# Ledger of designs, part 7: VHH binders against Dynein axonemal assembly factor 10 (dnaaf10)

Target 1, 357 residues: Dynein axonemal assembly factor 10 (dnaaf10), of Dictyostelium discoideum (Social amoeba) (q54e33)
Amino acid sequence: MSALGESNNKQNGKEILHNYVTKKLTSQPYSCQWIPTSCSVVTVGKKTSGGISKGDIKIHQLEFDDTSGDPKLNLVYENEFTNPFRCLSFFKQANQLQQQDNRKFITGDFNGQISEWDSDICDIPIWGVKGAHQGSISAIDAYADNLVVCGGKDGTIKVYDTRIKPNSANDNNGNNSSPISTFEQTNKSNCWSICTNDNNIIAGFENGDLNIYNLKTNSIQSTTKLNGGICSIDSNDRSNILNQFLITTNKSFISIASFNNNNNNNIEFKDYDINKEPNQTIWSGIYSPWNKKDNENIFTIAQGDGSVSMYRDDCKLIDKVLVSDLPILSLDYSKDRKGLLCCISLKKQLSILISPC
Below, E stands for the ipSAE of ESMFold2; O stands for the ipSAE of OpenDDE; V2 stands for 0.75 times the mean of E and O plus 0.25 times the DockQ between their complexes.

## First folded at step 1 (VHH)

Design g2 (framework vhh_4orz_3; at its last look DockQ between E and O 0.20; V2 from the best seeds 0.00; counts 0 for: pae E 4.2 > 2, unsure alone 64.5 < 65, placed apart)
Fold by OpenDDE, look of step 2:
Structure g2 (fold): chain B 357 residues (1-357), chain A 124 residues (1-124)
Amino acid sequence: as target 1 above (357 residues)
Amino acid sequence: EVQLVESGGGLVQAGGSLRLFCAASGFTFSSYAMAWLRQAPGKRREWVALISSGGSTDYADSVKDRFTISRDNAKNTVSLQMNSLKPEDTAIYFCATRTYTVYPGSEYTVYDYWGQGTQVTVSS
């Protein structure tokens, strides 16, 4: 395993990545994403009181004071729900830079329920599936306008089309639908991560299994075992997610993987260790939607030590910032404002990070 | 004040059995999930078993089918029956109550409280 480069290329002593604003939250968020075409972040999470866990959705608006230049996060929406939320996803487009008019997002909760929400109206879900999984949904991704893929503790992956209404004969609840596909992982390990488009699903499991599924054939295309639980998966190209995708693990290493169709359906892995620190979980890794010259990709990772680190594709460190003394769980790049990221921590914090890159 | 008091540890030969007990006080016991953790010398504390407030159980792979966690809400106790003990099971065992879980059924759970622990030593 190659070491991730520690080269603090602090160009001219200026911080490339810095914490722009941090807000303490009243509940524990588990996922955060930018609302498309907005300066707002949605967080979903869990509120525990007296042993009872509930879920909450919050929307935070980033405001810039033109006079002071100080950024602020304003809570513009908050609602409480019966089930605690674990993950969320907006619908991703093939072109990441394409302005998305779709402000709907999907949630997975700890009770195995999927819900679709309009970010403009989050009081009642538009669509939902009760009992999509036995136990918690740990991962969820959405593609185009209708494809929802989720993975859970039960070791299954469910694929839904939100346009498909349940047949009246099977579910009296007008909001429930049947999955169009179900994939079962052989070891029934918890699915921690999913990356999907309309052709493939890349799924990562707690036990280190990496499975690639073909949605056209409804079959498994590839199975590989990594030496660590796969915490996150993200591709640099949503239209072709197998071209290059970033894997983060709970064993202090990341992998840049590429599926080679020409070489016996083999996946090539480039593994990198983070600072040889034992047992750091890399909870999230995402590619920047803003590509530099010559197809150079930048990715950012959230680490168990509370730091966020930005890397070039050659795994050279661009910059690192300590955001919290507790793990950072989730990251998302703004697609509308270049250089903005949001992240949440186990310290019940939402942070906006800024990078000129 | 939340109190957790572990008992039942000791020296046992490989293949033997022990039953650990934890007495809980200072909180609404029946509303919270309970867990057993263990820490071996020179190792990090690891999750062993979990029982939800409703009685659902989960186990680390290393102890699955050998250990059984149970609770008595009337007595505010949680127990860990350990069978087929191995030398690698040697550790201080802690009773814990969690506040939240990142990945349910895994070690990625935050516990607010745990006891002083009870020593379990398994000899070869």
Scores: ipSAE 0.031, ipTM 0.458, lowest interface PAE 3.7, mean pLDDT 87
Fold by ESMFold2, look of step 2:
Structure g2 (fold): chain B 357 residues (1-357), chain A 124 residues (1-124)
Amino acid sequence: as target 1 above (357 residues)
Amino acid sequence: EVQLVESGGGLVQAGGSLRLFCAASGFTFSSYAMAWLRQAPGKRREWVALISSGGSTDYADSVKDRFTISRDNAKNTVSLQMNSLKPEDTAIYFCATRTYTVYPGSEYTVYDYWGQGTQVTVSS
């Protein structure tokens, strides 16, 4: 005669954070994101057969059995490509919840190539740059309909505009496959994370450098050093990414950064220890697109112990779920169904989570 | 079908030595980095030693200077010479391959194929 245990009925309240459905994959995914205006997820990664590693793209659709209502992930597309993929980005918008017709995404691969894909027809890339980086591309982020920012092992940050036409008669500089901006580093540290909009880039590096670039002036605006490699960066406000952003690290802590007066040299960092062990990797962290621009600033992190943890505001834990016994590498919120997330593990799994917020 | 088969495990007194072997088949062995990992009951698997396709070696701090990894590409074998064994070396030892390192979090290296493991027990 007690109340319900750990989970509320959806009709009577919010659900707890839990694993809704999991599917074992035939390949190792490294990144996942929801396709806009859909209940489908793209995963990109590596498929190995007979000692040969190739890239693959898979699309799974979340479906429900007509009789039982049980969820399932239906594989609706897969294809293999020469280079293993490392990272993936759909084009982010200033208002993430406004309907967008653009269902294109960008991949970065281990051989330094970027490619643009139509999620409705992924057989041949629409646009791409071979040799965008020397070595692997570890980070990519895309904004609006055209802006692509990538970084990788060579320590450079490169900015592309997918609307610049190859060999245009009006461009004597040969803008085919040329970046509109390139930012170099003296120490050539691997770029592990990027968050961008049309005004700024925030880039995080293996050595703990956090760099902010100004796209309007084509110059570095700020540099800071954290005590840990910077695994991911996400902003709570894509219209102005410097207002508040989340930094995850490989040293068991996260940092929430805020400007206290819009001064680009007066930034406040609040560090939060996530785990007692000193070197646990927090692979990814993202803010909910459903945040209502109030004090309820919800974000979710993917941890190296196989768990996913959801927080609000100044790192106040809402809930935590163990998804795998191996690291969770990537996660994404649905922009079409509030409370749905997808995530992937190092155990070749795609999981859909339901969150209480 | 890719197969990795470990052998050479057994019971040994502290301070003693053992040599483990891993026979590989079903893939281009010379193109892959090979590793030894171990797992004590109730503990997570830990990395022990790595040898690249080119023969470069690396070791966990706990076994450094006591263990030696080597490979024979003509016979498709990798071995682990274990000297000065301690009771804390007691574990199931696994042979595995590695194709890519995924950053961030280098300690979470992806291993594509695993053997069944061989038991090593070190009595005090």
Scores: ipSAE 0.047, ipTM 0.429, lowest interface PAE 4.2, mean pLDDT 83
Fold by ESMFold2-Fast, scan of step 1:
Structure g2 (fold): chain B 357 residues (1-357), chain A 124 residues (1-124)
Amino acid sequence: as target 1 above (357 residues)
Amino acid sequence: EVQLVESGGGLVQAGGSLRLFCAASGFTFSSYAMAWLRQAPGKRREWVALISSGGSTDYADSVKDRFTISRDNAKNTVSLQMNSLKPEDTAIYFCATRTYTVYPGSEYTVYDYWGQGTQVTVSS
């Protein structure tokens, strides 16, 4: 396998998806996202030195060399923090391309802490909750400029509002903010994935449970069990829960859940095998924000074999590129420039990919 | 400097045997699970065998009862004894260690590959 990546579309002589630039990092990233209204990528993760593990935040700017004109990733910010970071979310809007001026992001760490950061000033968190979970936070989703949903090892899902602060008359020495909602699981499986919209939370668990919660009634609506741990969930339209969801698993398959039906209780799951290896994990899958209005759902997945693959609707392969000889964990589409993707690998690599979608 | 170096590959006739070795350095070998994986021409890497830090073993169905994985913690080595070899066992064999915990507190983890592997060719 090539560590730099290669296009698999050799039959029609047209490369749709390719590795534009790859940079080796000094830390292990677990999540990467484009900073809104920029050509910069933030990565969060873990830096281990002398047996001690710390949190790491890096920001790289996509630039061009003055002499060669070649693309390069220039490190413009890095800092270390007490706890390793596991997950990252910028605030998402119902329409992914509609409003992108909020440059704040939320992190979830190995010790159960949530922190809010301004990407223009990353030195000190502007909001946070210590002890939001017992053990690591594995999944986080931020939306509506003030709402944060998180899940983790303790099997709970909690919803926070970043605007809520303790009053001096209510001396609670615990958290600076309390959750507005808490959902508990009987099975206490680790919550690996979360996806939100205005009224609902969709959560995926290590044991294969897929639960849908209603925020208005503060109750569970649906429970389904898939045949693998659920690594990621993404919606093709966050304004409507009754549309379509992409689910990736640690058992060499993905599932497309269709909610766009006349019966709200009828969810159709279509499973697609990617690779039939026992230890193949599909770590992440995301819908393209750029082409859904062309009556076409395009999505991209991050694979345990080091590949990134792009698909249409019913899992029809468009193209595939090998980016690393180790798993790709995280993907993000630029919402500012069509055709830019960022991804990170367990090989401590950050890559920028070019896509026409 | 963490590294794994594979050796012992070669050309054998169908029904023959080979023993692969992996020399490990730069980490606390006895604390980690060790695995063998292989990649055949035109195929993706596939898992073959696993040995835990405690010595428990697991095998892919295609090699069960033919291959045996073992470790020597005093020498920082893991080995794969391959018996009753078939042409479909032809592949580059890689030694891997359990190096990445992606979900802290979960039992699920991933393996890393070190070095170029060792070629095994089985003639028919």
Scores: ipSAE 0.382, ipTM 0.757, lowest interface PAE 1.7, mean pLDDT 82
ESMFold2 (binder alone), look of step 2: mean pLDDT 80; pTM 0.803

Design g3 (framework vhh_podentamig1)
Fold by ESMFold2-Fast, scan of step 1:
Structure g3 (fold): chain B 357 residues (1-357), chain A 121 residues (1-121)
Amino acid sequence: as target 1 above (357 residues)
Amino acid sequence: EVQLVESGGGLVQPGRSLTLSCAASGFTFSSYAYGWYRQAPGKQRELVAAISGGSTLYADSVKGRFTISRDNAKNSIYLQMNSLRPEDTALYYCARVEYTYGSTRYYFDYWGQGTQVTVSS
């Protein structure tokens, strides 16, 4: 592999974010993530055939053509399942670049079911909960190899421990597993986004509510309302208290928030408009795991206009690339190879991008 | 250096049981899935069983008779073979899974030297 993980600097001395390879898929992906300790990407979504919608899991390996040397995405696994998948999470650790040997992932589907999969096999769910939510699971976040937090259209947030086995031996999908915690809202707004660690959950809702929960006290710590539906939440550090996080919205803005446990639980928000006209959904935003020097924060967002944009502190644009003429829904940084990003679009495309940092 | 070393093969009578072991070294064992392949004289190699951290897969010819297991503390994979038949006679290989290929296909990147199992009266 030549030049992978190196900055591309072909424009007036500026670093260039660029599309390295794009592949059209036979299904609509809704989420994509790199499989730890690999050059493979898993996508989950929906495959419609004969008017029936099913769940779809695909794994593609980034390879090079032996004749041309060109990058290619080789389909190494695919399978269909009963329910379309909405969201996907590998287990996050306190440091994203350390302890990444766990290749299990969690899915949430449109029918309210959670399932745990081993990415090395994928044919049979290892663990699951049927009816975890009434209606779609819209957000899922997995942490510390056993903690699963899910939010759904019913407005609830549920916390599961994958070490707790279902009471019924007749249901391999764990439909009798009970959550260790449940959080409910009086106003039933769809929970679109979740970010968690051992101590806290940050949840974002379609109506703009942003709630912070304490897992140890099983109680709410903070409530705030933003001026748009909260599409994604990511933390630059999950090792402590989720004290700094990136929020993306469906009203063409992002917010960088700081939560200080030492200052009466007050949250300071710094809002940035991202091309307000036309109004667009900013579907996802993630911090780079690689750029941890001198408090420098680098993040990348997935935009409704089909662009992927990379920023540093105070929302200063590094670079932008147009990947699709339809929205980009999901992004992930490789934690094994610096400079690799994967993303998916509503145009049934999986793309690998080379990042300048 | 990645190494997989099989043991536990031998001559056994039909209807009896045998346990194969595979010792792995030179990499982080817990990060991978594993499989057992076999090759009979004059036949192509076939996958008989595979195991990840929590899932198992069996070929139809051995389902209900063979059990695959792993011990991460010992960096070992096992194949418990019950109700052995003459057609189970083969050289058995332990392999590390690099990636999966469809619902019934697996790609294996490293293989052991194999251990001979002969089922005969």
Scores: ipSAE 0.000, ipTM 0.179, lowest interface PAE 17.1, mean pLDDT 81

Design g4 (framework vhh_8dlx_2)
Fold by ESMFold2-Fast, scan of step 1:
Structure g4 (fold): chain B 357 residues (1-357), chain A 123 residues (1-123)
Amino acid sequence: as target 1 above (357 residues)
Amino acid sequence: EVQLVESGGGVVQPGRSLRLSCAASGFTFSSYAMHWVRQAPGKGLEWIGNIYYSGSTFYNPSLKSLVTISRDDSTNTLYLQMNSLRAEDTAIYYCARTIRYESGGYTYEMDVWGKGTLVTVSS
């Protein structure tokens, strides 16, 4: 047995990131997040039943066996839906640790539909937009209690307010809620990544385009092209997402970027090669919500080689753990318990990791 | 058992159109995303595009105006329609099944590949 984050778990004085419990799922998850004010994880993805692929939502509670004391992932909710789900977002707040008890989340599916769910119920969507995108929704980010930003395979970015009710959540005749903003690219490229707050959207595209939009002026503020498709974007400060943000790519590198208003509104990039092999995908990267303001910029990445790696300032490796022999697609920090992460792999597994910080 | 078989290749003149087929067997075709990939003589693999089980398509931006991918789940067949063929389109064309996550880039992690069909574009 392990000492669960105690000093004897440090090998050769090194901090240890380790796999605490892994469960094989009956579906392929594509996204995972901790439910606020809980020890529960929601996963969304695809379930094949009778040869047909459907959407799947599962909620697992991290529990301890009454007899052995061993950790276990107990399935507390499961349901199937018409369309396979691609992406998932709870509503982010300016202060991630002092967020409201908003347990609602949004999903984007492979058929271009957005749906809002209450994690305490999940049986029927509360709100939705059918045909929000032509083709798959590839990225979704929600902010405050009502702002939803989605990016799709059609190359567009759309902004919705959940307070604007559609004529019918089941209506496919175009009588759904209209977006409050739409941003289109001149060259069609899949929008793989979105990071938003009430002032700005940062969007990353498959072709390497990185665009910054100003929501108050409803216009593009900046455009840059990176040498790799942009898989994920995250900010260390949701009250000002332009202060510092993390970009992961499909070309074996990550970038840490900041927007400089004093230098012709140029973005300053610091690029770090993660893998020696070219064209490795870094599927996701997120900042720790437990980072102390101005003192810490700890982040964790999900890698195509099946590893999860944790870094501190200047991309200095804290620790790395091999979780799967297939890619890790999504990960999330618990905002309720420091040192807990969840992640999912292409091998139909959900894992809980213990973080050294 | 689990098999992909490409067909429809051959010699075609520049500027003409050609349609390739891929017959799938031994698995539930409708549950998988399918890809077209090509390899020109002496060159590496080039991803052409994919089609998801939902019917949604995504293309290599350099090839998007030249190709259309479609599928017929009732016959377990994948299609590649090519228009305005050029000499540089000469290649072996492969059908592939993959566990592709859409936002994850174009690493060639293919489960099953066909043996390919040769397309020669010459006058």
Scores: ipSAE 0.000, ipTM 0.141, lowest interface PAE 16.9, mean pLDDT 82

Design g5 (framework vhh_rezetamig_d1)
Fold by ESMFold2-Fast, scan of step 1:
Structure g5 (fold): chain B 357 residues (1-357), chain A 124 residues (1-124)
Amino acid sequence: as target 1 above (357 residues)
Amino acid sequence: QLQLQESGPGLVKPSETLSLTCTVSGGSISSSSYYWGWIRQPPGKGLEWIGHIYYSGSTYYNPSLENRVTISVDTSKNQFSLKLSSVTAADTAVYYCARVTYKYSGEYVTFDYRGQGTLVTVSS
């Protein structure tokens, strides 16, 4: 055999997670997501100029150079806002691959404000709540086109319905809406992660508490303590809490949580050490929306060492790529194009990866 | 047990470069989990962050000092160093080296191990 042919390279490309294009940003992004029905990525974060920190929203479109055919990220929108942004969520559906017409997203900022934006017209928010939390909103999850779940430094979790508007009898000096539910915990730890499943909220805290709340009863359903702060939670199926969820931590391990079909109140946790060095943060972990019908749950994690790693449900490594020499903070799969993943790093970079799903 | 120790001249003349080295023992600088940094405390004032470095060489500096600051790392010696150019009397302070961890919230606010500190006086 001589050199590998193009067909062999394509076969190897299905097995190889690799960096497709990377762009340096003028701001520090903290969250990134693909805009539904597009090849565009929104990033939200912080821009510091003259010692003053402001919020920053950027939209980049994945395009191809007319001369070389090489991929490029074209900046199509950029604006600055008063408060730095910490987290971002488009509205999730029970079926992640359902064609979604809703191109609106929610932001949570470092000053406790939530805002809803139309990605086609980002100049002013279309809905919002000032003072939703005391201090930073660290986690946000939007679901079913109208539900917003947020958690923050004050240790509370609040649920909002974007359809609820203020009336003339309740014009509280900039408060646009009251929460439909509020959950407080006895030990007020920062809520770092939220995942909304059908009828349930799964929340992870800095102190390692993992709580499951029932939205219909407005009560706590389950509590578990993990040996590490819970950085992210993702569900393999948002229609049923009896499925499984992926939990990433700031202590070099992940946990796969599954319900036992013979005992619905028993949650089985399987812990997997990802890094031999303790206290390495695994910032984010998400299930692939693709290949669900094959009963193969594939997930990808964002690591503090600058790597992005892809695994099977039993935590068997598929592939790993070094994207940055600094932590990768956020990941998102395209729901419109199989094999595209976006991520951002502490090195002020946005990267598009090709995923061997 | 992790220990950090500052070393360098205690006296620097105005307009010259202040140079300090931090020696790390009981742990490796070539760790993906940590950054290594410098903070200072001028007499009668609070702590001021100067900057920090990752073992790969990536640096982060206080914007007020960034044109005067260089931080470098030597992984073979398990050391990192600070150079502060064009010093004035305002740079007189106790200088500390520290291990830096990033907060999940996105803020670099935690210094979990620091050296004993070394006084640097800027005088002619």
Scores: ipSAE 0.111, ipTM 0.569, lowest interface PAE 5.6, mean pLDDT 83

Design g6 (framework vhh_etentamig_d1)
Fold by ESMFold2-Fast, scan of step 1:
Structure g6 (fold): chain B 357 residues (1-357), chain A 125 residues (1-125)
Amino acid sequence: as target 1 above (357 residues)
Amino acid sequence: EVQLLESGGGLVQPGGSLRLSCAASGFTFSSYAMSWVRQAPGKGPEWVSGISGSGGSTYYADSVKGRFTISRDNSKNTLYLQMNSLRAEDTAVYYCAKTEIYYTSGDRTVYFDYRGQGTLVTVSS
């Protein structure tokens, strides 16, 4: 356990990204995240038995075999639910490395329902909204202890406060849980990606639209079109998501975007081609929560070729590892142990990676 | 420039078989998932089958599962679709696609980076 936290896998002066353990799952995961204050990973996705597809939540704990000492992913929880799950989010904080007490997470499913779960019990949702979207929820992001932002195939973005009682399991005198804000698109496109805090939402769409909303004014601040569908958005600073954010696309490039405060709301985009082959999907990209005091921006991307690649400032490659022969869909850094990442692939597998930094 | 060239379509009787081929060039074939997509007259495109870059994983739409087999030969940059027990509802133009899969097989949405010119399959008595 401690040995893993002390290892940064730097061999002979070379920084190596290492595939530490991989486990085949009985379901197709679509999203994975580390559970705060643990060595456990939650995955959500779809389990097909016979011809029927259901939702699946699994929790695996990273352990060591008592005989060999080898790492293993021990299944400590699983359950099936009516609707297949598409996306998942724990509540992000302004400082991701501070002691995390909120172990609740939000799921968005293929039938438009959002649900809140306590990762220590999981069996029954503690909050939820049925019909939050028409069709699939494709993106979800949660912030502080109560803010939930979701985007879906219907092209809308909806903002919920989990403290407002839903009109489902705890309906009382006809009280309904409604969104505190709804944002609609002129050209309806699937909302594939969301990054939020208590001031702003950044949303990315299949058609390449990138929209920034102000939650205090309930209005759009800016709209930009990129030359590819926007698969993921992440921020290097959740206290101000507009300082700098990472965008991955389905056209073999990523973009690093920042607001230029000196030019009144002007966004600077720096585009980097990841592969010489065009039109590769880069499914996910996330900033490392570690090394913040070094002012070094480290990020990792999940690639359609089955690789995970780690970069530093100006998109300089640290290392690349092949994890699967199918796309890697989701990535997460441990906030409790420096150097641990989890990822899932379209080949129904969960992998733990050790980063060199 | 990505080029995809489908062949092997034609007229076949119900219950018959056809094998479609797709010759790919202009990209590193073994690095990409590939799909077969069909479009029946007057309808939108329907995803039929997908295969991983290595060929180690295959996926099928429920309408063709057990009847169609997708395969690839990375040494020849060629994708295949073996179609058995053909039905009238299989009548469509079949397209080879360099593929991204946002949702897994059997789900609602498959995205295509490139499509070839297609090959017509007509199943009729």
Scores: ipSAE 0.000, ipTM 0.289, lowest interface PAE 12.7, mean pLDDT 83

Design g7 (framework vhh_4orz_3)
Fold by ESMFold2-Fast, scan of step 1:
Structure g7 (fold): chain B 357 residues (1-357), chain A 123 residues (1-123)
Amino acid sequence: as target 1 above (357 residues)
Amino acid sequence: EVQLVESGGGLVQAGGSLRLFCAASGFTFSSYAMAWLRQAPGKRREWVALISSGGSTDYADSVKDRFTISRDNAKNTVSLQMNSLKPEDTAIYFCAAKVEITYGGTTYEYDYWGQGTQVTVSS
């Protein structure tokens, strides 16, 4: 009864998840995302030269070698900026699989500045806020072409509309804008993770606090405390109320949270341990955008051991690949090409993975 | 290839001193917090000392005032000076690299472990 009925037989050379191409970078990336309507990846991070740390933006295009046909990552853009970058977000839409024409992205830096960039022309920010936070911006999420939500070391969450410019175009105060909302935490914990749509913000904190805010009423809806710092939050559906979300932590576990009967006061959490000895940080987790509602929800996590692991509902492992001997910090699914993932590691590597999603 | 190689362990009499060294390679050492942990036979691993990428230190109460952690970023080494050793300090001592990703934040994990070095304190 050998291989009959097997879809992933290694005699057939079939693997579910594998490393397609990896490239060494000249900078340390902290975040990576696919550029919409392209085969290009943006990485943002830090470049240190002569003891001075600067911000770095790189764009690599996935190409094929003219002679071998092998995949390669071609550097098509790089530039240095004053402040090291901590986080990156393209604008999310209700349906992430529909072709998006917005190729602009937002960065948050270690000095509390937000900047908006056009990925086709990255030389100068097209919008920004200096001193948006005191200290580092640790989390950023952008939605519907104009909504930007950021969280920082100062424990605050701020919401901006990129269309609002209180200063004239001739104002030397720069592109500075006022937030449309500000939320403060009593405990002043670092806001490590944010997931938003036009109705709600879900924010995760270093101390394990998980808060849900209503943007329409400008008020907090719920607070919960998890047994670990919340490294990432992702939602499979941003079309209305954030009903289901994936949480990763720095205590070797993930949590899948869901709302019963669409009631914001009735949240069910299911916790799953990812190898607790030694303890590892699960730096990021994202749902596959290629899943349909009411089917199994496929998600992928970035692990401190250098692995990327893909799971089905109830945290059943599909496959795991070792990408680096240093932690994987960030990962993103292509919304233009099914089966492509990008990720970055602390080993200054950018990798493209093939997945069965 | 990431490597953490511990050295300096051995047999010592109670009240004596040892200095442990950890040589790191294959990663950007200066960007990592470094830690020493120990495991006695049949016991769980316990944290002993931590030094951040910026040089701030912290110690377990059981070793405070007896042990000193230090680092040399030019040589990619972390050291643990152990004074006034007790039989209870007998353990395998592990060097671990903790990754700092939140700038000045407190997120650390033991991403890389050395093979350990044996310390035996006779009474």
Scores: ipSAE 0.000, ipTM 0.210, lowest interface PAE 13.1, mean pLDDT 81

